Miniprotein binders against q56419. Designs and how they scored, part 200

Target 1, 326 residues: q56419
Amino acid sequence: MEGRTLEEVQEEVFKRHGVLVPKKELEDLAKALEEAGLLLTEKVEARLKEEEEKLKRERPMRLAGLSYPEGEREARAFLEAFRASYPGEGEEARVLLMPHLEPSRVPEVYGAALAALEKTPPPERIYLVGVAHRPLKEKAAALPVPFQTPFGPALPDLPALQALDALLPFELFNTPLAFREEHSLELPLFFLKGRFPEARVLPLLVARRSPELGEALKVVLRDFPGLLVLAVDLSHVGPRFGDTPLTRTLAEEARRRDLGFLERLAEGEPEAALAFLGANPTRIDGVEVVASLLPLLRERKGKVLAHRLDLEAPTLSAVGAGTLVL
Below, E stands for the ipSAE of ESMFold2; O stands for the ipSAE of OpenDDE; V2 stands for 0.75 times the mean of E and O plus 0.25 times the DockQ between their complexes.

## First folded at step 17 (miniprotein)

Design m18 (at its last look DockQ between E and O 0.68; V2 from the best seeds 0.00; counts 0 for: pae E 7.7 > 1.5)
Fold by OpenDDE base, look of step 17:
Structure m18 (fold): chain B 326 residues (1-326), chain A 105 residues (1-105)
Amino acid sequence: as target 1 above (326 residues)
Amino acid sequence: TEEEREFEWLFKYAREYLREGYESGRPEMLRLAIELFKEALEIAKRTGDPEREALVLWYLAAAYFDLGDKEEARKYAREALRIAEKKGIEDVIEWAEELLRELED
């Protein structure tokens, strides 16, 4: 191992590729390598390369049978149930902010998103911008391959993706392995594909704020119009996330920040929304996404359709989710 | 120290995977979190840091709870509570007691 620990290799791989290789797997590889006289890093890289090559063809479902049904019939029934959980009517969306949390935790918030989609004319393409929960090589990334869903593959809009790449100062098609298990795209895509089966998709991840992304997308949207979807969660509070247990005060603060953030976005003031959060002490998930998309959010007025702070009682923690149309 | 840096790295990424596992419901992410927490736990034991040890034990309990393994969750929650009570770590005491209450029902 050239003097490196397994942990150092694990960290390096994670930082470079957005993949955590289990230590046991590294140990097995190291053992195999010692037997073969090969470097652990070389074998890990070879395996990762193979996984990357698979992702050049398609992104398979990872959450089918867990978060949503795998079968199409059951998946349609699932959609209808979620829509039914929201008693209100939606509004037409040009921009949709929706959650990426486990759907069963906030069904009415996803229901609100579905209600909005019912009032939205079928777009030619969907710009789906998620949160990178793994490191990216660049501030943002895209994966230009079909994403599998119970409703068939969500096909990429290659011309629009290429146009976007051409306008960015960095390679857009980076860190493909970060997409392999990213739920911030997979979960909202289920609902989007179910509602708009013919729409092409631009699956985008943001790791860090990229003003360049928003400016580039603004240009691309002129030639390639479509629905912009921000797949983001809101506050994360409690011991799971490094806080004290959820109290009334902490819950009120989380709700205040969530709603204050969403309301300012609904007024077309995304900079004010970011400023309102300050240091973001309740850890609103979507900050980097919103910060990247400022040019697309400015002066757009809309409506908050739903919000929930979902409590996990056993860990005294909570996660905020919301649905906003613009 | 090198051990402290290793602990902080393991603990950071374990929490990130726990978060992702919680948000997505993916058991694989929870298993990865558990693995990293176990490694962090061993470091905390070696360095003699009971606060870090109690904290990691609670996170292990939470991760096993998310996996639906109530038996292991109880085991780690009890151990977290034991160490926390012994050392007067009030926050972990509260967290462990709450988790145990939910696990006994």
Scores: ipSAE 0.288, ipTM 0.682, lowest interface PAE 1.7, mean pLDDT 89
Fold by ESMFold2, look of step 17:
Structure m18 (fold): chain B 326 residues (1-326), chain A 105 residues (1-105)
Amino acid sequence: as target 1 above (326 residues)
Amino acid sequence: TEEEREFEWLFKYAREYLREGYESGRPEMLRLAIELFKEALEIAKRTGDPEREALVLWYLAAAYFDLGDKEEARKYAREALRIAEKKGIEDVIEWAEELLRELED
């Protein structure tokens, strides 16, 4: 009814339908619509609060039966099939970069991560750093609760998380809802928990680059040694991502950007890796995580084990994924 | 205008949900994207903007393709193509033709 008086609406209804609706009935309808909208808002808010309280206790599996099997036996077989998809040899990792893209799209990339874990002594804890796909209240966040997996709960390393929170100039635990749907932690965690069932986890998300996070993590890792995992995807190109259709030229550029980024990281040159991307025209997903973790990546040399640019021909779009050990 | 701001908001978040459905494999993200694209489509029709209309129709086709609903995907891709051909919107013509070729094999 915006832009019209109730009398004008009343007259228009009469002209179109031959019915004179009293102004009070139109006012009552408008009020009822407002009340219904308010009740919907209150219902949504109550549901979100309930979900938030649940997330303060545990983070349940959201992708079981979709991205990986729900049962432990089937999940173990799934894990081994992915390892078999990568015929190469891994290398020991102190830092592992792995994807969070749907595993069935890049099986050898996840297999390469498993090959690296095969060569890695079981860590006491895993610093799992993903990409926030929902807004955070701060630049980064953590959720200090068990994350359920088919291999049992991945328990949080509460002392290390508390130490990290104490060193940061912002609240680390204040955005539980951002973890509810966050696949960038859940998908890599399946592989990590399956290979290291006794390791505790620090589940971390980055929304925006945070130099203070990297400096704090460098301190915490000295007292609480463990495996650092960057759970990031690489280029995102094509119409699905607001781009022109994928051409061979765009795909080659995306691969070049992905590999050039990974290679510079492998040389211990994370600032050069970021500079190489410039404006990041292929939308490499891992930039904010790498920019946050510079102190942990500098001068740490390693090897790119795998890369794929996963093409979906019908939508002319692609996403890059890689495995890097440092 | 308010309608143009609402269209841009809907279109932006619908594409984000479409991306998340692709990345996570969760059909509820795809259905959210579809609902937002449908609202954006109504704005494009109301404002008489055939480029926006054809574009949103193609994104609806892509979302239904991701859901595995080939009939709805064909329906929206054909409508996107019809408008794009009539109005000379070359990018959408190309995108719709490629999707329709995949849906017809």
Scores: ipSAE 0.015, ipTM 0.510, lowest interface PAE 7.7, mean pLDDT 87
ESMFold2 (binder alone), look of step 17: mean pLDDT 86; pTM 0.872

Design m19 (at its last look DockQ between E and O 0.88; V2 from the best seeds 0.00; counts 0 for: pae E 2.3 > 1.5)
Fold by OpenDDE base, look of step 17:
Structure m19 (fold): chain B 326 residues (1-326), chain A 105 residues (1-105)
Amino acid sequence: as target 1 above (326 residues)
Amino acid sequence: TEEEREFEWLFEYAMEYLREGYESGNPEILRLAIELFKEALEIAKRTGDPEREALVLWYLAAAYFDLGDKEEARKYAREALRIAEKKGIEDVIEWAEELLRELED
């Protein structure tokens, strides 16, 4: 075939759209095409465009019935169970750092987030900043559509999103397909929507540190006040993440990094938190988000409510999760 | 080489999808990871790189474990172990043995 290989097309589509098209689907498309290269890419792009058009209406649940219950009644019971898993009391949050890990792995950490939300007056809007696990066209992105939850749709704050877009040097509404499967928004949103059913949401993803995002949000928050939520995990250590097996030493280092990071954030010193991590050898997930939101985190004092390093024994790996209120 | 570049790309993205799938529990994402790892595996076999082959086989086992497919997970873990033992890849031996111990009902 004189054209690009299926793998090259897959790579290009992934890099451009943050979507992995299964090879089988590409093969099926290629069979219909005489030339695999540009024509295949065009056909794939056309199909992806159709999917993008669907995402202009709403973002459907992807993890309902898997990570959380689909039904509202069951979902409420789920929330109560998670809240019950944290024996402490929360504090009022202006900024909430919480995990996006599968909830069953770190129930008490999500419970701590719920405890904080109980002490937080219902916000008009929630700035939900997640981690892009897929490539974005820009450093950050937003999806200005309703996100489905068991508690009804989380509606976007379009005026605030537009204000944010206007202040950014890049198009905020980019890479909509990256939101389709992104759990870093969906999982936290379940808890947030369950607690604040009337709050509008600004679903944001960060792929790379964007100081511009933090500066823009600082301005937007003056006119559009709300709760800022950082949906981030902490250390990722062990073979699953390309590391050595979890040892006592590695676990201690992961905990040290996680807690050192969170404590410095709690002291209102986000730059010190980032500096403390250095090269980030334990792969703390939230680094790019925190680096993007420095103007909003400076001089804010708070409290670490919960932390866990959750072990997956079969793979000798662990993931850190924490809840911080600022 | 072009093949090395392709392998590295496939493996990198497979690892990202494996992470995303693990964190979310989304089986569709895990399946995507599996597809990419399988493609990477074929390259490793073709190029005669047993270290990469053993490594990819272990990650396939991990991915199937996440899917709840213990049978396929055992299959790939055993194959990873076999190659790793044959070639003296100590890390993969340890990882495969541990995974197999946990998979032994």
Scores: ipSAE 0.532, ipTM 0.817, lowest interface PAE 1.0, mean pLDDT 90
Fold by ESMFold2, look of step 17:
Structure m19 (fold): chain B 326 residues (1-326), chain A 105 residues (1-105)
Amino acid sequence: as target 1 above (326 residues)
Amino acid sequence: TEEEREFEWLFEYAMEYLREGYESGNPEILRLAIELFKEALEIAKRTGDPEREALVLWYLAAAYFDLGDKEEARKYAREALRIAEKKGIEDVIEWAEELLRELED
């Protein structure tokens, strides 16, 4: 049989499945498989196929006990603490932009989202649009299964998801493994499910801008009204992101870009918001989501409730997060 | 070279996992980034590239800092600093000194 290096196996697995397996893990597996005469690639691919089939049934919590409590009682207390970190009042949201950054880093930004949800009538469904951190086979994807939370499963809105799939020029249900680790859905969902326990969810990811997604969602939202949530972060600056050290100037530019982006969205001018960012030199995370959803954001005016550029001085880096209601 | 291509591939994906781990707070993702950085570090050592070696060592320190493993973070930051000082890699000197100020309280 054909010999392969561990790097070649690693690359083939990533190209086929969108999952990186470290070489050390492959080394240990290779030693175990020698007696059986099995190719390393076949065993890894079989395991990944098993994980994919599990994700076609449900999406389990990955961050319970880490970013939020696993137990329901503790999770409710956690929500209340976050709400308390934002002393202001919210506004009713038809569209909500909120972060997906580790909640403890920007507690008042999540608190502002909770304040907005207090003013928002419970929706029948939530269109939750996150940012794919793993490659998708298409520009966007959904996973039409229950997502587990400490507050019970967030059930998918299957009729709305099927209607959306039917309107797209690509298969919407295309990359289950991309959802396995995806915090841009799990972290916001914790807050949304805690506040709206009866709402069904459309868990959506954008990898690359898809005008087709926005046009299709405009149609689907007319027949299946609900809350649209853009679960996105803002600027990413500093050495953590391959950038120069955070200086006062770079931090001020990141804040200016974050706020200018949010303010233009709040004016109902999403094209102007994107144009304002240009080449996106501070790496605002939400650009591909906003670019996909233009038809849903045009002429919808609202308010920026919160923003933080979360500084991490020891690593000379920062990430921006905001809360916007439309 | 083939080793240069391998380093770039490992480093690119390690950086993506480091960002994801930082954003999510997920220690499993941070450990994936660490393993990829360790693979990249071995290549930087084999190819005799002190700039890449010092750079990867700093990212390892940052990843262990994220995990709350102060001992490992300190170890890698000190090693990054030693190489960067000897070779005049001024950006990594600054980064390592700042991180060590936090870790050597």
Scores: ipSAE 0.552, ipTM 0.840, lowest interface PAE 2.3, mean pLDDT 90
ESMFold2 (binder alone), look of step 17: mean pLDDT 85; pTM 0.855

Design m2 (at its last fold request DockQ between E and O 0.87; V2 from the best seeds 0.00; counts 0 for: pae E 1.7 > 1.5)
Fold by OpenDDE base, fold request of step 18:
Structure m2 (fold): chain B 326 residues (1-326), chain A 105 residues (1-105)
Amino acid sequence: as target 1 above (326 residues)
Amino acid sequence: TEEEREFEWLFKYAREYLREGYESGNPEILRLAIELFKEALEIAKRTGDPEREALVLWYLAAAYLDLGDKEEARKYAREALRIAEKKGIEDVIEWAEELLRELED
């Protein structure tokens, strides 16, 4: 490790822990160290270990006061406003697919999810499966700690999490730091906790498709019944995402991909949904989650409640979001 | 080269953080993206790669837009446009012009 650049250390930490340490912080640490290379990595690791130790107790809110209100009263009003943005009625969900995009971008899609939750009997537990936007050590991970929300902590279902871990060929409780900033769990959890305050939660992240996860969850759900939630976005198109500017053709293709994916899921044909996307040219981020949960999605019929392709005009880019009940 | 590898790494992960920041609205993540883009920009300047420079400048403009800093966004978009026009980088010209049009309102 002697002779590594700060950038190499930064890359290694990112790949290993899913955390970007600011270069300035590394520089400050390096200045404090007589022998920069090995000692810098050790200090960074020690600091990350301290952060991991904090995450053993609870996962604090990161987006409170930003994407949603911090105060409970304001949070409830926020929740009701989102529900009001969807004029339709929901349906009972055994499986809910909902977005994890910043709520203000697609309020009616979150409103549709809330409408579905209104028709859903309060579950004992929620299996919340998000997308890992940072690297995980394994294909999937869980964090078995309380997640803070404006409505109080979402408590983990430890027995169900342990049962799941026991059925997986890898350690489920890996990469805890990947959960610290992960919005794909925090944002949907706000809405879920607001509607089901007594439900325990299994916060799960998927980085890569794991058929074993779906099979294990299918077994666990027999002994530990609950609501399955897929917190996924749909297409990501435009220059912001490394694509061409949003044209009518590109928007139509994104919509076609999004709706075609959701409709096939609604028909109980998740394999057909994946096959329909092929190489996933419009970058639907939920693909790895769906691919991991195939055993739970097969033969379930449902309904697409909402879809939006949200345009960011300044960057000629758009993100798809949808709400599906099964 | 080592500098090219460093640029590609910085630029890749900056875009990933920008995406995460866009989706979440988390300004801390956006600031991390900006830091990486600025480092990538300095490499592009040192290596004399105007295409990479113009592209990074546009992404910086997008990142500052996400932060709600329209002034800095305009600054970087204008610089992206200037370089792109000088070098005939058509894609970045289009993207920077559009960003500037939307930021003038």
Scores: ipSAE 0.576, ipTM 0.831, lowest interface PAE 1.0, mean pLDDT 90
Fold by ESMFold2, look of step 17:
Structure m2 (fold): chain B 326 residues (1-326), chain A 105 residues (1-105)
Amino acid sequence: as target 1 above (326 residues)
Amino acid sequence: TEEEREFEWLFKYAREYLREGYESGNPEILRLAIELFKEALEIAKRTGDPEREALVLWYLAAAYLDLGDKEEARKYAREALRIAEKKGIEDVIEWAEELLRELED
């Protein structure tokens, strides 16, 4: 319709179909489509507002029965199976880096996280920092509501969240819809809540690096001690991610970049870890989170417990995952 | 052009949703990616761009593979291969052949 007169449409219809449609009838159809389009847009916006208001009260499970069992007893058996897939012992973590990739793809990496939690005194709260997969209005966001799990609700630490919000130069709670499908919080939370059922949670997302977030968290953690969890994946390589096909050389490089990144973090050198990646050519997922949290990672030494580059042969692609304790 | 910009916009976000669906195992997100790829495919066909058409068809095959729908995955991979062979699009030929080999029954 745009760019064509009603007469041109009338003539084209006649040529194609032998039917002369009056211009008034064409005008009425165009108006009806515009009115329907306008009403459709307003209905979509109203539905999104309704969902946003629901998320201001609680965040329901989205992956129960898909990535982890829906029932509590089955979920506990699931945790035990994952722990058993990692035969090693963990170490006490004050900072834990763990994946958010589909757990069945990297079971021993999640098992290593569980091993670390076994050695970690139950914290009063967990600072769970994931990667935003949907746009945020700011560099980072939080959702100060219960997150449902098969083990019961993970309750928010409201005083700590309010203290964090007060220290930031931007609105922390203004993107509730970004949490609706966010697996980078939900998947790690399943494991964390299963091990620490009484801990409160600060569910945080990073979209873009925020030095302000790291400085604010440094202050909040002094007043509200807890476990800091970086819920991040590592390399993403291959055609699935807009890259050339996975080769043995590319897989070896991705593994080297993953491990080099983790090892530098384990030495307490997060700036060196970021510098090592440069332009991040294998698309390591954790870069923006690490860059935000530098004050919390400096001079904190630890150990890499597990790593896997998960290969997908049909698409010639791979994703890396690791477990690091600091 | 506006069609070129719309294609690039749809294709970019369809791939991002495909990644998210793959990482999370969430079929609702995978179905969203598929709908966006289908919209991008219609633009590639309308504008007569066989490289874009073959590429989108391969991503559709990958998306249906993630859903566990091997029949749809084979269908789209075969169509991607057909166009890629006819037009000499070597990367898509390689990708489609690998995907079809893995889907052999």
Scores: ipSAE 0.681, ipTM 0.878, lowest interface PAE 1.5, mean pLDDT 89
ESMFold2 (binder alone), look of step 17: mean pLDDT 86; pTM 0.869
OpenDDE base, look of step 17: ipSAE 0.521; ipTM 0.813
ESMFold2, fold request of step 18: ipSAE 0.645, 0.511, 0.477; ipTM 0.865, 0.817, 0.816
ESMFold2 (binder alone), fold request of step 18: mean pLDDT 86, 86, 86; pTM 0.871, 0.871, 0.873
OpenDDE base, fold request of step 18: ipSAE 0.568, 0.569; ipTM 0.826, 0.828

Design m20 (at its last look DockQ between E and O 0.84; V2 from the best seeds 0.00; counts 0 for: pae E 1.52 > 1.5)
Fold by ESMFold2, look of step 17:
Structure m20 (fold): chain B 326 residues (1-326), chain A 105 residues (1-105)
Amino acid sequence: as target 1 above (326 residues)
Amino acid sequence: TEEEREFEWLFKYAREYLREGYESGNPEILRLAIELFKEALEIAKRTGDPEREALVLWYLAAAYFDLGDKEEARKYAREALRIAEKKGIEDVIEWAEMLLRRLED
């Protein structure tokens, strides 16, 4: 047998595309290709190219039937159930921070987001900023295509996306494959599209902090007003996350850090919120998003509507989620 | 060193996929994490590294727990416990026992 090892193919595909293909799958494909006289790496690259081209036209639902219902009627009932999980009143948002954690784990936190949306005039567009779980070729990315939902497609705001791209020192539309499974956009979008069916969307991901993104968005928002949504989770503690077992003390520390972070954001002091976390020992998710968007968060005062540290005793782990309105 | 690097790379991304699957509720991502953990497990076995082996076995148990596959979760948690008890890996002993308490029902 000649050529690259399966490990080398696996690593090269990951380097180029941010997709980690298990060796078992590569092995099966390699056996079929050797019998047909074809090259493994060429077939893998062609398949990924085909997926990339599909994503340049639309982004299909990946979590329908899993995290939310596939059918529109059921999906609408699902939204109402989540709203009912939060008995409080919302507040008008110009900026909304909401989670991207599996909704069934934190139903009242998503319910609080829905309560805020009830008080928010329907925007022309939503700037939806999630956390990239796959590598991006740049610090941030967008995918300027319809995102499918049970409520119909969420259409991209192409003029606003083009304006944003023109202001950045890198090409904004840079990593379509990173969007294929990205739940930090899909889960919040379900709730946002359900409440604002006519709003266009700017689906944005941050991999690493980009001050340039925040400055560009500040300019774009003046010409293209809309709702800014930070789709981020909070603390991640316990063995699932490479940490010591969750104790009462660690859980209270995580809760304190989550709330301290949110409260400082609610005071319009995002730099203080980041400084409060220091080295971020409870691994609050969303630090890179907040650090990118400082110009949009400064001096905006608001309110924390909900918070939960979702405890999972069998794995001694927890994840925090919150809803903040500015 | 080469096997050390491969293990660290697989283990890092398997844990990232497990986190993603846990957060999204997506069983396809959980299954991807499982396959990567199985690859890492084979390296730990070949290199005779019981601490790594016990750690990966616990993560496999957690991944199958997330999928609702109680039989596989018990299998991997028991094996993690066996190795951790033999080698005195106190954290994994605690982790495995806690998970098994839930799964014994």
Scores: ipSAE 0.681, ipTM 0.878, lowest interface PAE 1.5, mean pLDDT 91
Fold by OpenDDE base, look of step 17:
Structure m20 (fold): chain B 326 residues (1-326), chain A 105 residues (1-105)
Amino acid sequence: as target 1 above (326 residues)
Amino acid sequence: TEEEREFEWLFKYAREYLREGYESGNPEILRLAIELFKEALEIAKRTGDPEREALVLWYLAAAYFDLGDKEEARKYAREALRIAEKKGIEDVIEWAEMLLRRLED
């Protein structure tokens, strides 16, 4: 390895491609390279290229059988159970904010989303904006391929994606490997595809705030109308996230920030919502997404349908989830 | 130092993977987090930073708990507690004790 450690290669690959290659795999590759006289980087790049080529065809399910059922019949029963967990009625959504947390943790919040979707006329397309939990090459990215679900593939809206790409100052179709394991799209998509089987999807990830994305989407939505979905979680508090164990005070602060954020969004004041969070000490997940979509959220009034602060008991941590309709 | 930079990188991304793994329930992501934490742990041991070592051990315990491996979780939680008590790291003491209590059930 001409001057770079395995760790440096791992870091570089992670930063560039949003993929963590296991050290063991790198070691195996390095060994193979020593035998072949090839550079580790070249072999890693070749393998990553193969994975990228697979992602050019489709994005397979990663959480089927774990977070949701793989079979269609069981998946439909799953949807019905989640809908039943929310006792209220939904409202028509033009913009839907919903969680991407493991569904079993906040069933009524997903149920609220389903309730909203029941009152929503079937959209031609869904703009699904998730949170990048891995590095992206650009501030935002899209993957223009079918996403597999138990209800069949969610097909991309290629014309709308192309229109969006044309309006952005950066390449939208970047970091395809970041989508491979990204749950912030997969989990919401299960519910969305189950409710709207014929809707095309624009799977989008935001890593950092991109005002350009919101402005571009505002233009694209004129020619390509659809449902906008923000797949975001709210506060992350407790030891897992660097805080003290969850106390009443900490929980109240998390709820205050979550609800204060959502309520300001519900009033059509997304800038006020962001300002309310300040330094975001409770680590609301959706900040970068909301900051990117300001033009689409302004002056839209709506309603908070559900909120939950889910306790992770072993580490006394908690994650906030909410459903908002605009 | 280079080692400190490497530790901070490993520890940062391990925590991100731990978060993602927890949120998604994907065990493969948790395994990746564990690998990064183990690498960070080795650096902390080598550099003689007991605070970092104790902290990483606690995160390892949490990661194994999420995987459903209570045995390994207990092992790392106990080791985190041991080091934290020895060095007076109050936060890790509290966190490790809490985790151990839940692992005994």
Scores: ipSAE 0.421, ipTM 0.754, lowest interface PAE 1.5, mean pLDDT 90
ESMFold2 (binder alone), look of step 17: mean pLDDT 87; pTM 0.884

